# Miniprotein binders against p73408, part 13

Target 1, 371 residues: p73408
Amino acid sequence: MRQILIAPDSFKGTLSAGEVCQIALDVLAPEFDCVAHPLADGGEGTLEAIANNLDGQWQTVRVQGPLPDQTVDACYLWLPQEETAVIEMARASGLPLVPVGEHNPEIATSYGTGELITHAARRGAKQIQLAIGGSATNDAGLGLLMALGWQFLDSQGQSVGWGGQALGKVAEIIPPVLNAFPQVTVLCDVTNPFYGANGAAQVYAPQKGADPAMVQRLDQGLRHFARVVREFDGFEINFPRAGAAGGMGGGVAWALETKIESGFTAIAKLTQLEQAMAGCDLVITGEGCFDHQSPQGKVVGGVLELAKKINKPAIIVAGQCQLSQTVLPNVLKIFSLVGPDMPLEKALQHPQTALKKRLVQVKQYLIQSQN
Short names: E, the ipSAE of ESMFold2; O, the ipSAE of OpenDDE; V2, 0.75 times the mean of E and O plus 0.25 times the DockQ between their complexes.

## First folded at step 6 (miniprotein)

Design b3 (at its last look DockQ between E and O 0.88; V2 from the best seeds 0.00; counts 0 for: SAP 74.125 > 70)
Fold by OpenDDE base, look of step 6:
Structure b3 (fold): chain B 371 residues (1-371), chain A 82 residues (1-82)
Amino acid sequence: as target 1 above (371 residues)
Amino acid sequence: SDEVEELARMIKYLAKLIKFIARILEERGDKDAADKLKELAERIRDLAEKFEETGNPEYLKQAFELVEEVLELIEEVKKELS
């Protein structure tokens, strides 16, 4: 074993995936040839992880914020070689952008996310990766689509306006005649349908400031919109994942004929993880907490499944590990940052030191395994 | 391939536009033309999906043939409006 791929997730709240890679490189070199491949799941830190892997250019655009009277300077990542833009809707239409006490998914709009897409398209994007986590909205992407030239009219032929309140008013849909927009891939790991007990409003609107009465109104709005869409073109918008980001998953998939992919899968493809891993003898991955759910769609799980598929051995370096090594046959060893020599509190206070210490043990293990 | 996916997407979007036109015709009272356009749009969509799944250019060819039929129908409607 000479070539090692370092493909971690972020250690949420402590280290970025890029920082984890750098520490691993510093510890394992020069005895091992290491390649850094920081990963993300399409959530927080996705843009930063991609920017560390690929030659990216940060684009800052002034766009509509989540509130009608709000403008924000939103950043997205431009990848000139891949002709791809990576957009996080949270930078334009995210919950953290809404002031405390002003959370209202009936009025919050995704319009600014549509402006980012428009900017990326004008920049020459052939592909757009759209991460839709952390939304303030329950507008089914209406605002976003309006920014792309879609019109949604009420029974009087007037625009329905913005926010979740607009959904129940839609009587007519007018698509833009010219669709020069690139392929959009929605990054989503949730399986919520568009409406109902497990739908966008019922599950996520409370976190966005909806009271029970508002949740009911929003869900009725989603149901109404789903009917109008079905009447328009026969499309059934109430499918798994459609409820993501307050129905944006469904709305964007319907309107733009886009795919919804897992964040890990999309990022793994974009960063050519399989090719990178194929060129290595071993993969080291890790996250803040490796539990029984980690193999099910998280970065570490995705890396391990890929490693298994192409017959590469793996090592896990986790902040905390709750799993026994016997669960994954392709895993050589699991290293926990927290241990008898590193209490949790100390690891949280000094994550770099904790990781370095554990990586030294990984190095020793690897050297011993070669003998 | 990315090209297949993009082309399939574009054809699906065209199907949406055709359905939009059909709705306009329906509102104007041309139900027969509207119904035919809706049918054609659904068939075009189905072919686009098959093309996306298989990459077989035959489905693309068939979709284009249906687009030609849509254009012919639109020209007929134009004559009726004149």
Scores: ipSAE 0.437, ipTM 0.793, lowest interface PAE 1.2, mean pLDDT 91
Fold by ESMFold2, look of step 6:
Structure b3 (fold): chain B 371 residues (1-371), chain A 82 residues (1-82)
Amino acid sequence: as target 1 above (371 residues)
Amino acid sequence: SDEVEELARMIKYLAKLIKFIARILEERGDKDAADKLKELAERIRDLAEKFEETGNPEYLKQAFELVEEVLELIEEVKKELS
């Protein structure tokens, strides 16, 4: 009997990756033996996708929010068998936590994310997968590092405080001397450098509430901090990916001597996607992509690349797909939710129905296929 | 391997701490000790990177021999200050 791996991304805004898997299992059974393997790329839905694949324990911790007088209850996922914690910084230091009209990356702090790391370490984590999308901050991870015991002092010997405004004040760095940190892997898919025209402040600070004058101050703060880091231990912090999450990529990589990985690669490894795919005859993958037909996302692309590598045929089910943009050697067929019988508005209003319709077509296609 | 990466990371962090200590000594006016610590820290980091790249335990052994030199130097400085 044909065994099918269902390995989708979420259909953003409509269906979680787990919901997509469940609908596929319901439609394709009992004719096909299906294995659910929901995925994510390090952004929204990452913890949920991992929790669907591995036995994990949600941990809720009251931590510092992005605004200085704000506390939040933030969750992370503890994976005891893997001795790994998966943390989304946006749950402690994310832009959605900041009320409309109060967005200000000069004051927003990553301190609460550092508190989550500390909690996970005390819980026994040997490794931390840190997803850094959706941040409210432009502090280069200063808040996070202060929660881990780092001190950043101004020329008068006083703490520089929190937020992007603090970066330009740093004159002295005091690392924690007696700490053993878990290995932190930063999950990052943007390639922006730390500062400059394509850097953290210029590209991302406006979406976090910065006006043009603030963007310039934040960029100058990042440049100053880069100089202080270079004076401290010679590390060149202005490298590709360092600008992610307001400079968090660079700050954590420098301070903790750790690595930055693509989100999909890290999640695929953690959930053992290759092993799961090797055990099946066919892969069904997919993504939402409802707004306009666009290139395939990182999950679909990564699944298809792996399927090609280990010679597994694939079927794609997506909100909307351009065939010439997504055809790969092992792709048998592409099914788009949006079409003449399912206009975009209807698919967005009834995403489960739209997906079911296309999966019925997938089932019919597979039943009709022969050796 | 995972063990090689973790050990290399810890040794690189030790090198960072040694550079911090060197900065403290320089600010106190002990330039000879500070310069030696900076040189040792650079060599320790280079060995950690070679260990990370190759997995060859000889680089790890050499790195820890240099850490022992750091500890001896710090002990000498401590006695000088007492």
Scores: ipSAE 0.676, ipTM 0.891, lowest interface PAE 1.2, mean pLDDT 89
ESMFold2 (binder alone), look of step 6: mean pLDDT 88; pTM 0.872

Design b4 (at its last look DockQ between E and O 0.86; V2 from the best seeds 0.00; counts 0 for: pae E 3.8 > 1.5)
Fold by ESMFold2, look of step 6:
Structure b4 (fold): chain B 371 residues (1-371), chain A 82 residues (1-82)
Amino acid sequence: as target 1 above (371 residues)
Amino acid sequence: SDEVEELARAIKWLAKLIKFIARILEERGDKDAADKLKELAERIRDLAEKFEETGNPEYLKQAEELVEEVQELIDEVKKELS
């Protein structure tokens, strides 16, 4: 019996990766033996995708939220066999936690994310996979680092406090006495540098609530902080990806000697995607991508590259996909949810029905290809 | 591999602390000791990076020797403060 790996991204805004897998399992069984392997790229749904693949323990911690007077209950995933914690920054320091009228990257803090790391370290984590998408902050990780014991002082010897507004005040850096932190890997695909025209403040602070004057103050703060870091130990913080999550990429790379990896690569390794795929005869992958101008996403591209590497055929199911099967020799067929029989509006209104309809067609295709 | 990465990270952390100590000494007027510590810290960090990249234990051994030099220098500074 043909064994099929179902390895999709979420259909963003409509169906989680787990929901896509469940619909595929329901449609393709009992004719095909299916294995669910929901994926993510380090953004929304990352913890849930990993929890579907591995026996993890959810940890709920009351931590500092992005706003100074805000406490949140944030979850992370503890993987005891891997000695690894998977943390989504957005659950403690994310923009969704802030009411729209209260968005302010000058005051938003990453302190709660640092508290999650501290909790995981005390739990025994040797490794942290830190997904940094969806942040509310532009503080270069200052809050996170303060929760880990770093002190950032102004010219009067007082704490600079929290938020992007604190960056320009830093005059002295005092590292913690002991390094008891797990190895942190940042999951990131953003390439922006720390500051400048393409930097964290200029590109991303407006979406976090910054008006033009605030953007300039935040960029100046990042430049000042970069100078102080260079004076402290010579580290050049303004490198590609350093601007991720309001400068978090640069701040933690400097302070914690972090690695930065693509989210898909890290998740694929952690969930042993290659081993799972090697045990199957065919892989079905997909994504929601309903606009016709988007290139394929990191999950679909990564799955297809791996499938090609280990000589496995693939089928793509997507919201709308314009790729040619000839360009992708290991792709047997591409099924788009949107088509003449399923207009975009209807597919968005009824995504489960649209997906089920296409998966029935996948099943029919696979049965016919066996004859 | 994981052991190499963990050890290299620990040595880089130590280099960062040595630079912090050097900054304290500079603020107190011990410029000669501060300059020596800064130079040693940079060499220690470079050796840790080479150890991480190659896994060659000679880089770890060299870094440990430099850490001993740092300890001797700190001990000399402590005597002056007494």
Scores: ipSAE 0.291, ipTM 0.715, lowest interface PAE 3.8, mean pLDDT 88
Fold by OpenDDE base, look of step 6:
Structure b4 (fold): chain B 371 residues (1-371), chain A 82 residues (1-82)
Amino acid sequence: as target 1 above (371 residues)
Amino acid sequence: SDEVEELARAIKWLAKLIKFIARILEERGDKDAADKLKELAERIRDLAEKFEETGNPEYLKQAEELVEEVQELIDEVKKELS
């Protein structure tokens, strides 16, 4: 056992996946040949993880922000070799971009995300990976689609405007005549339908600033839009994952004929995780918290399932681990950052030191296992 | 291949545009032509999906034949409206 793949997630709030990799390289070398493979789930830090793994170029574009009177400088990642753009909608249409007290999913627009897609297409993207976490919007992607040349008209033939308020006004849909847009893959880990009790508005609009009355209006708008779409082309937009990012999952899937994949799956494919892992003897993965839900869809779970599939042993390095080692047969050992020698408070204050200390123990374990 | 996916996507887009035309015809009262265009659009879409999955150029050829049928139907409607 000489070659080790280091494929962590971020330790949320403390260390990026790239930082985790660097610390692991510093500790495990030269005794072990290590390959860094930082991962993400399509959420926060996705662009940074990919940028650390692939030769990427940051693109900065001034676009429409989530609010009508707002412009933002949004970055996306261009991968020239893969002819792929990786876009986080949160950089243009994200909740953190909305000032405190101005959160309003009836007004917030996804238009700026559409401008990023347009820019990427003009840059020569054949593929777009669209991460849709952290949205400020409940507009079903109408703003995004408008930026791509779609028209949504009311009963008077006027544009419905922007935001979730527009959904209930849509009477006519006019697609763009020319669609030269690249293949878009939506990165989505939620299973919410488009509307209803588990739909976009009911579940996510409150955290975006919707009061109960607004939630009802938004849900009715989504229902109305779903009907109009069905009347337009027979498409049923009320499917699992359609409710992601305030209905953008559904709207974009319908309009652009997109694929919807889990964030991990898409990133693993893009970064060729399986190939990298196949070339190694062992994989080390980790995240900030490893719990019973971690195996079911997070980065660590995905890595472990892949390692199992190709018969690679794995080591987990977690901030906190609540799982016993017996849960996964291909897991050699689990190392927690927090322990008798490292209290939680100290680990949170000094995450690099905590990780380094634990990785030294991993190194010792690996050396002992070779003897 | 990337080419297969791109072409399949283009055909799906064409199917969507055909459905849009069908909607316009329906609004004008030409229900029969609209229904036929909707049918053709769905068939074209299905062929595009099969093409995307298999890469078999036969599905592309079949889609082209249906597109020709769409064009003929549109031309007939144009004559009736003139």
Scores: ipSAE 0.355, ipTM 0.749, lowest interface PAE 2.0, mean pLDDT 90
ESMFold2 (binder alone), look of step 6: mean pLDDT 87; pTM 0.861

Design x1 (at its last look DockQ between E and O 0.75; V2 from the best seeds 0.00; counts 0 for: SAP 77.77 > 70)
Fold by OpenDDE base, look of step 6:
Structure x1 (fold): chain B 371 residues (1-371), chain A 103 residues (1-103)
Amino acid sequence: as target 1 above (371 residues)
Amino acid sequence: SEELYELADKIEELARAIKYLAKLIKFIARILEERGDKDAADKLKELAERIRDLAEKIEKLAEKFEETGNPEYLKQAKKLVEEAEELVEEVLELIEEVKKELS
């Protein structure tokens, strides 16, 4: 066992996936040949993880912010070799961009995310990976689609405007004639439908500043828009994951005829995780907390499933581990940052030191296992 | 081979393009319906649905290839692409006929 793939998630709130990789490389080298492969789930830190894994170029674009009177400098990642842009909608249309007290999903627009997509397309993107976490919006992607040349008209033939308030006004849809448009893949891990009790508005609009009355209006808007879409081309937009980012998942999937993929799956494909893992003898993965939910849809779970598929042994390094080693047959050992020698409080205060200390134990374990 | 996976990606791209085209055809059909050309509109809607169905089958075949690595799925997908192209040609012919009638 000589080659090790280091494929961690971020230790949320403490270490990036890239930092975890660097610490692992520093500890395990030169005794082991290590390859860093930082991963993400399509949430926060996705661009940084990809930028650390692939040769990427940061692009900064002045775009429309989430509020009508707001402009922002938004960054996305350009991958020239893959002709791929990786875009986080939160950089243009995200909740953190809205000033405190001004959160309003009836007004907030995704238009700036559409401008990022347009910019990437003009740069020659053949593919766009669109991470849609952290949205301020409940506009079903209307703003984004308007930036791409879609027109949504009211009963008077006027533009419906921006925000979730526009949804209930849509009477007519005019698609753009797109000669060439990049493939957009929406990255999403939520399974919420477009509308209803588990829909975009009911589940996510409150955290975006919606009161109960606004939630009802937004849900009705989504229902109305779904009807108009069905009348337009027969598409049923009320499917699992369509409710992601205030209905943007559904809106983009419908308008651009794209798929919604899990963030991990898309990133694993983009970064060629399977190929990298196939070239190694062992994979080391980890996250901040490995629990009973970790095997389901998270980075660590995805890595372990892939490792199992291709018969690679795995080691887990977790901030906290609540699982016994017996849960996964391809897992050689689980190492917790927290232990008798490292209290939780100390590990949280000094995550780099805690990780380094545990990786030294991993190294010792690996050396002993070779003997 | 890497080449087969690249081909699969291209087939998926084409399937998406075909789906989008079907959407545009339905849009045109709606315009024709509003103008009172119901027969042409109905025919375009039918063709658009057939084209969409083919595109969905093409995507499923590409997915099966990605899962299995069996190149036979790509061969089948290619045949369906050819069928979709024929339907697109029929749509274009119909649109040209309608343009002549409106002129």
Scores: ipSAE 0.545, ipTM 0.824, lowest interface PAE 0.9, mean pLDDT 90
Fold by ESMFold2, look of step 6:
Structure x1 (fold): chain B 371 residues (1-371), chain A 103 residues (1-103)
Amino acid sequence: as target 1 above (371 residues)
Amino acid sequence: SEELYELADKIEELARAIKYLAKLIKFIARILEERGDKDAADKLKELAERIRDLAEKIEKLAEKFEETGNPEYLKQAKKLVEEAEELVEEVLELIEEVKKELS
């Protein structure tokens, strides 16, 4: 066991994936040669994880914020060697950008995310990886598409405007002529359809500020928009994952003929995780998971599946996750930060100390098992 | 074999671009129908549907190659690309004829 890949998710609320990697590098040296490969699942922290793995150029663009009278400086990551831009919609159209008490998915717009895409295209991007977690919007991507040159008109020939409130007004769609536009892939892991009981409005609009009456108006708007899209070109927009980010999954998949892909899968491919893992003898992965006992996260699960595929042993270090090793056959051992010697409250107050303590135990375990 | 996987990726990108073009053709057909040019509109709609169907088959063939490694799927996909290009040429000729009538 000479070379170890450290491939964690963030310990959300406490430590970034990069910080987890750095602590592991510090603790396991000099006895083990460690390679840092911080990961993410397409949510918050995705750009930082990729930037830790690839040579990238941060691009800051002043764009439209989620509220109509708001502008924000939003960053995306330009990867010139890969001819790829990685964009987190939440940096332009995200819920954290909306002041508390002003959350309103009927008015919030995705227009600024479209402006980031336009900037990346002018920069020379051939590919765009679009992470759509944490949105403030329920506009089906209308704002984004308007920034790309789409027109959505009401029955009187006037623009429907921005926000989820605009969806029910759409009567006519005028597409742009796209010349040399990059291929867009949406990174998403939820499976919700566009509308209905399990759709974007019913499931996600309440956490974005919608009361029950607003949820019903938003769902009806999505249904209306789906009908207009079907009349426009026959596309059935109400498919699994279409409801992600307030209907963004369906809207851009329809309009831009794009794929919706798992966030972990896309990030693992982009950062060449399999190649990095193949060069190591063992993988250490992990996640925070301090709230309530829950199943393993998408990053940990994806790393373990890959490790099994290429016959690499794995160790898990997690906040409070209590997975059985028999459920995960390639896992040598699971270490929880929380335990008799580290109560939950102390682990949350001192997460670096808690992680370091468990990694010392990982080190001892590995030394004792030396071949 | 690395060269063939790069070709499959480019074929998939082309298929998606062709599907978007079919979307534009359907939009043009609607404009013509609203202006009363129903014969041209119906023909454009038919061509757009055939173009989109070809593009979806092209995309599936490229995926089959990536799944199986069998280069016959890429040979079939390239043949369908040629068929799609011919249909696009028919669309362009029809649009040019309609423009002459309106001028």
Scores: ipSAE 0.605, ipTM 0.841, lowest interface PAE 1.5, mean pLDDT 89
ESMFold2 (binder alone), look of step 6: mean pLDDT 86; pTM 0.845

Design y1 (at its last look DockQ between E and O 0.59; V2 from the best seeds 0.00; counts 0 for: pae E 5.1 > 1.5, pTM O .680 < .8, SAP 79.19 > 70)
Fold by OpenDDE base, look of step 6:
Structure y1 (fold): chain B 371 residues (1-371), chain A 103 residues (1-103)
Amino acid sequence: as target 1 above (371 residues)
Amino acid sequence: SDEVEELARAIKYLAKLIKFIARILEERGDKDAADLIKELAEMIRDLAEAFRETGNPEYLKAAELAVQAIQLAIDALEKGDRELVKQAFDKAHELIDQLKEME
């Protein structure tokens, strides 16, 4: 066992996946040949994780912000070799971009995300990975699609405008005549339908500033839009995951004929995780907390499933571990940052030191296992 | 291949545009023509998906033929030539039948 793949998630709130990899490389080398493969789930740190794995170029574009009177400088990642752009909608249409007290999903627009897509397309993107976490919007991607040349008209033939308020006004849809847009893949881990009790508005609009009355209006808007879409081309937009990012998952999937994939799966494909893992003898993965939910669709779970699939042994390095080692047969050992020698408070204050200390133990374990 | 995916996507997009045209026809009161064009558009979409999955250029060719049939139907409708419209629809139906046999 000489070649090791280091494929961690971020240790939320403490270390990026890239930092985890670097510390692992520093500790395990030169005794082991290590390959860094930082991962993400399509949430926060996704662009950074990809940028650390692939030769990427950061692109900064001034675009429409989530509010009508707002412009933002949004960055996305350009991967020239893969001809792929990785876009986080949160950088253009995200909740953190809205000033405190101005959160309004009836007004907030995804238009700026569409401008990022347009910019990427003009730059020659053949593929776009669109992470849709952290949205300020409940506009079903209407703004995004408008930026791509879609028109949504009311009963008077006027543009419906922007925001969730526009959804209930849509009477006519006009697609762009020639849209050679790159393939957009939506990265999403939520399973919410487009509307209803578990839909975009009911579940996520409150955290975006919607009061109960606004939630009802937004849900009715989504229902109305779903009907108009069905009348337009027969597409049923009320499917699992369609409710992601205030219905953007559904809207983009419908308009751009794209699939919604899990963030991990998309990133694993983009970064060729399986190939990288196949070339190694062992995989080391980890996250901030490894619990009973960790195997369920998280980065660590995905890595372990893949490792099992291709018969690679795995080691888990977690901030805290609540699982016994016996849970996964291909897991050689689980190392927790927190232990008798490292209290939680100290580990949180000094995450790099805590990780380094555990990685030294991992190294010792690996050396002993080779003897 | 990336090329297959791109082409499949382009065909799917074309199918959407065709559905849009069908809607216009429906608004003009030609429901039968609209329904036929919608059906053809769905077939084109399905062919595009099959092409994406298999990479078999036969599906692409079938999609191209379907597009041609739709164009003929549209042209016939624009000309107001009922006989030409009928011929275009007959041809479209024949194509639909052929495409169903390929499934």
Scores: ipSAE 0.043, ipTM 0.549, lowest interface PAE 3.3, mean pLDDT 87
Fold by ESMFold2, look of step 6:
Structure y1 (fold): chain B 371 residues (1-371), chain A 103 residues (1-103)
Amino acid sequence: as target 1 above (371 residues)
Amino acid sequence: SDEVEELARAIKYLAKLIKFIARILEERGDKDAADLIKELAEMIRDLAEAFRETGNPEYLKAAELAVQAIQLAIDALEKGDRELVKQAFDKAHELIDQLKEME
C-alpha cells in the first residue's frame, strides 16, 4: 500500500487545513494509507495546524486587549514536550479585537501579548514562537516590553504610557532582570524597515485606522525611538523586517535578541514535516487560491521545495491552478477545484464538494498510474 | 550548539544591564566610573558574540574577567576608599588593554 502524506494549507478561509486533510483521508481510504499533516504559514490557522500535529495544551489567559480599557481571553498553545509556547499576537493585540470605528494605532497596546509571554515563561517555556500578523498596534512592542518589566520614561521621569503616541515621548529606558528568559522567535515574512517611506507607519498604519496626519506622527515617533535606542546601547533598529506589526519586529529584536524566521519554515520544523515526508511515497499538497494573479502560497511552495529536495513526487490540489507541470519536475499532476465541471461560483459555495470531487480524481489517477 | 547560543544571548543581555548601571553613575557625577564600566560592557558584548560565532571558551573566560573587573570597581566605589577606587580602575584599564589584544 502506497503511503501518502497530505500536507495542505487552508483553502481561502473556506476549509481549514485540518478539514482538507480529513476529506482526503475519507476519499483515499482504504486504497491508500494516508497521513495527515496540516500546515500554515504563520498567519491564520497556525495554532490549529500545530495542534493537529503535536500534543499541545491550550492555555486561556485573561489579558490586556488592544484598547486601554479592554480585557480579552486570549489563547496560546503550550507544547510541554518541546518546552515551547506558540503565541499569536492577534489574539491579544489584534485588529479584529477592536470595535468598528475605534481603530487607533496611537492608543492600541501590545501589552496583552507581553502578558501571554510572561504566562508561558512561568509555565516553563524555553522557546516562544511568536506569530505577529494582524496586529492593531504601532507601538514598536513597547506594551509587550512593559509587561515583561521594561520601563520607558519621559523627560519628567513618568511612564510614557501605551500606544504609538508613547514612542515620541521616550527619554529614558530601564531594562528588567530576565533570568533564563525564553528564546523568542518572531514568525514574519514582511520585509519592511522600522520607519520611512516603506516603514511600519507609512505602509501599515492606514490599515489600522490611521489618517495621513497620524501616519506622520507615528513615523516620527518610530524615528525618535530608534534614536533613543541607539543612544542607549548602540543598536541600529531600522533594519529589514523591523517594521513588522507596527515596529514589533524591531522592538523585540533590540530588547530580547529575537530570531526572525519565515512562518512556514518554523512550523515545518516544529511539526517535523521533513521526517513525515521522508516516510511517504507521495505528497499531496494544496491551497485555496482562486485568484489567477496571485502567486502560489508559501505552504505549497515550501512543501514542493522539500519534496524535490528529498526526491518525493507531489500532487497539487488548488482552487484555480496557475502552475505548469513543465516547470515543476517533481509534480505528477495538478488538480484545480475550478474547471468545466465545477465553475468558480459553485466551488466557492460548496468547497467540501468541490474538493471531494477532485480528490476522487486524484485517487483514480493514482490507481491508473500504478499500472 | 544551542547551549552556546543561549549563553551568549544571556551575556549580551547582561552587558545591556551593565550599560544601564553606567548611565546611572554618569547621572550621579561619577563620569570616570561610568566611562570605564561602559567600555567594559561593550567588550563583554563583543566577547559574547565572538563566543557565539566560534564556540571558543577563551572568549567566555575573557568576558567573565571583565565582569569581575566591573564588580571590583563597583565594590570600590561603594566603600568610598579613594586608593581602592584608583587601584580597581587601574586594573580595569589594564584588562581592557589585554582584551583589545585578543582581537
Scores: ipSAE 0.170, ipTM 0.615, lowest interface PAE 5.1, mean pLDDT 87
ESMFold2 (binder alone), look of step 6: mean pLDDT 76; pTM 0.726

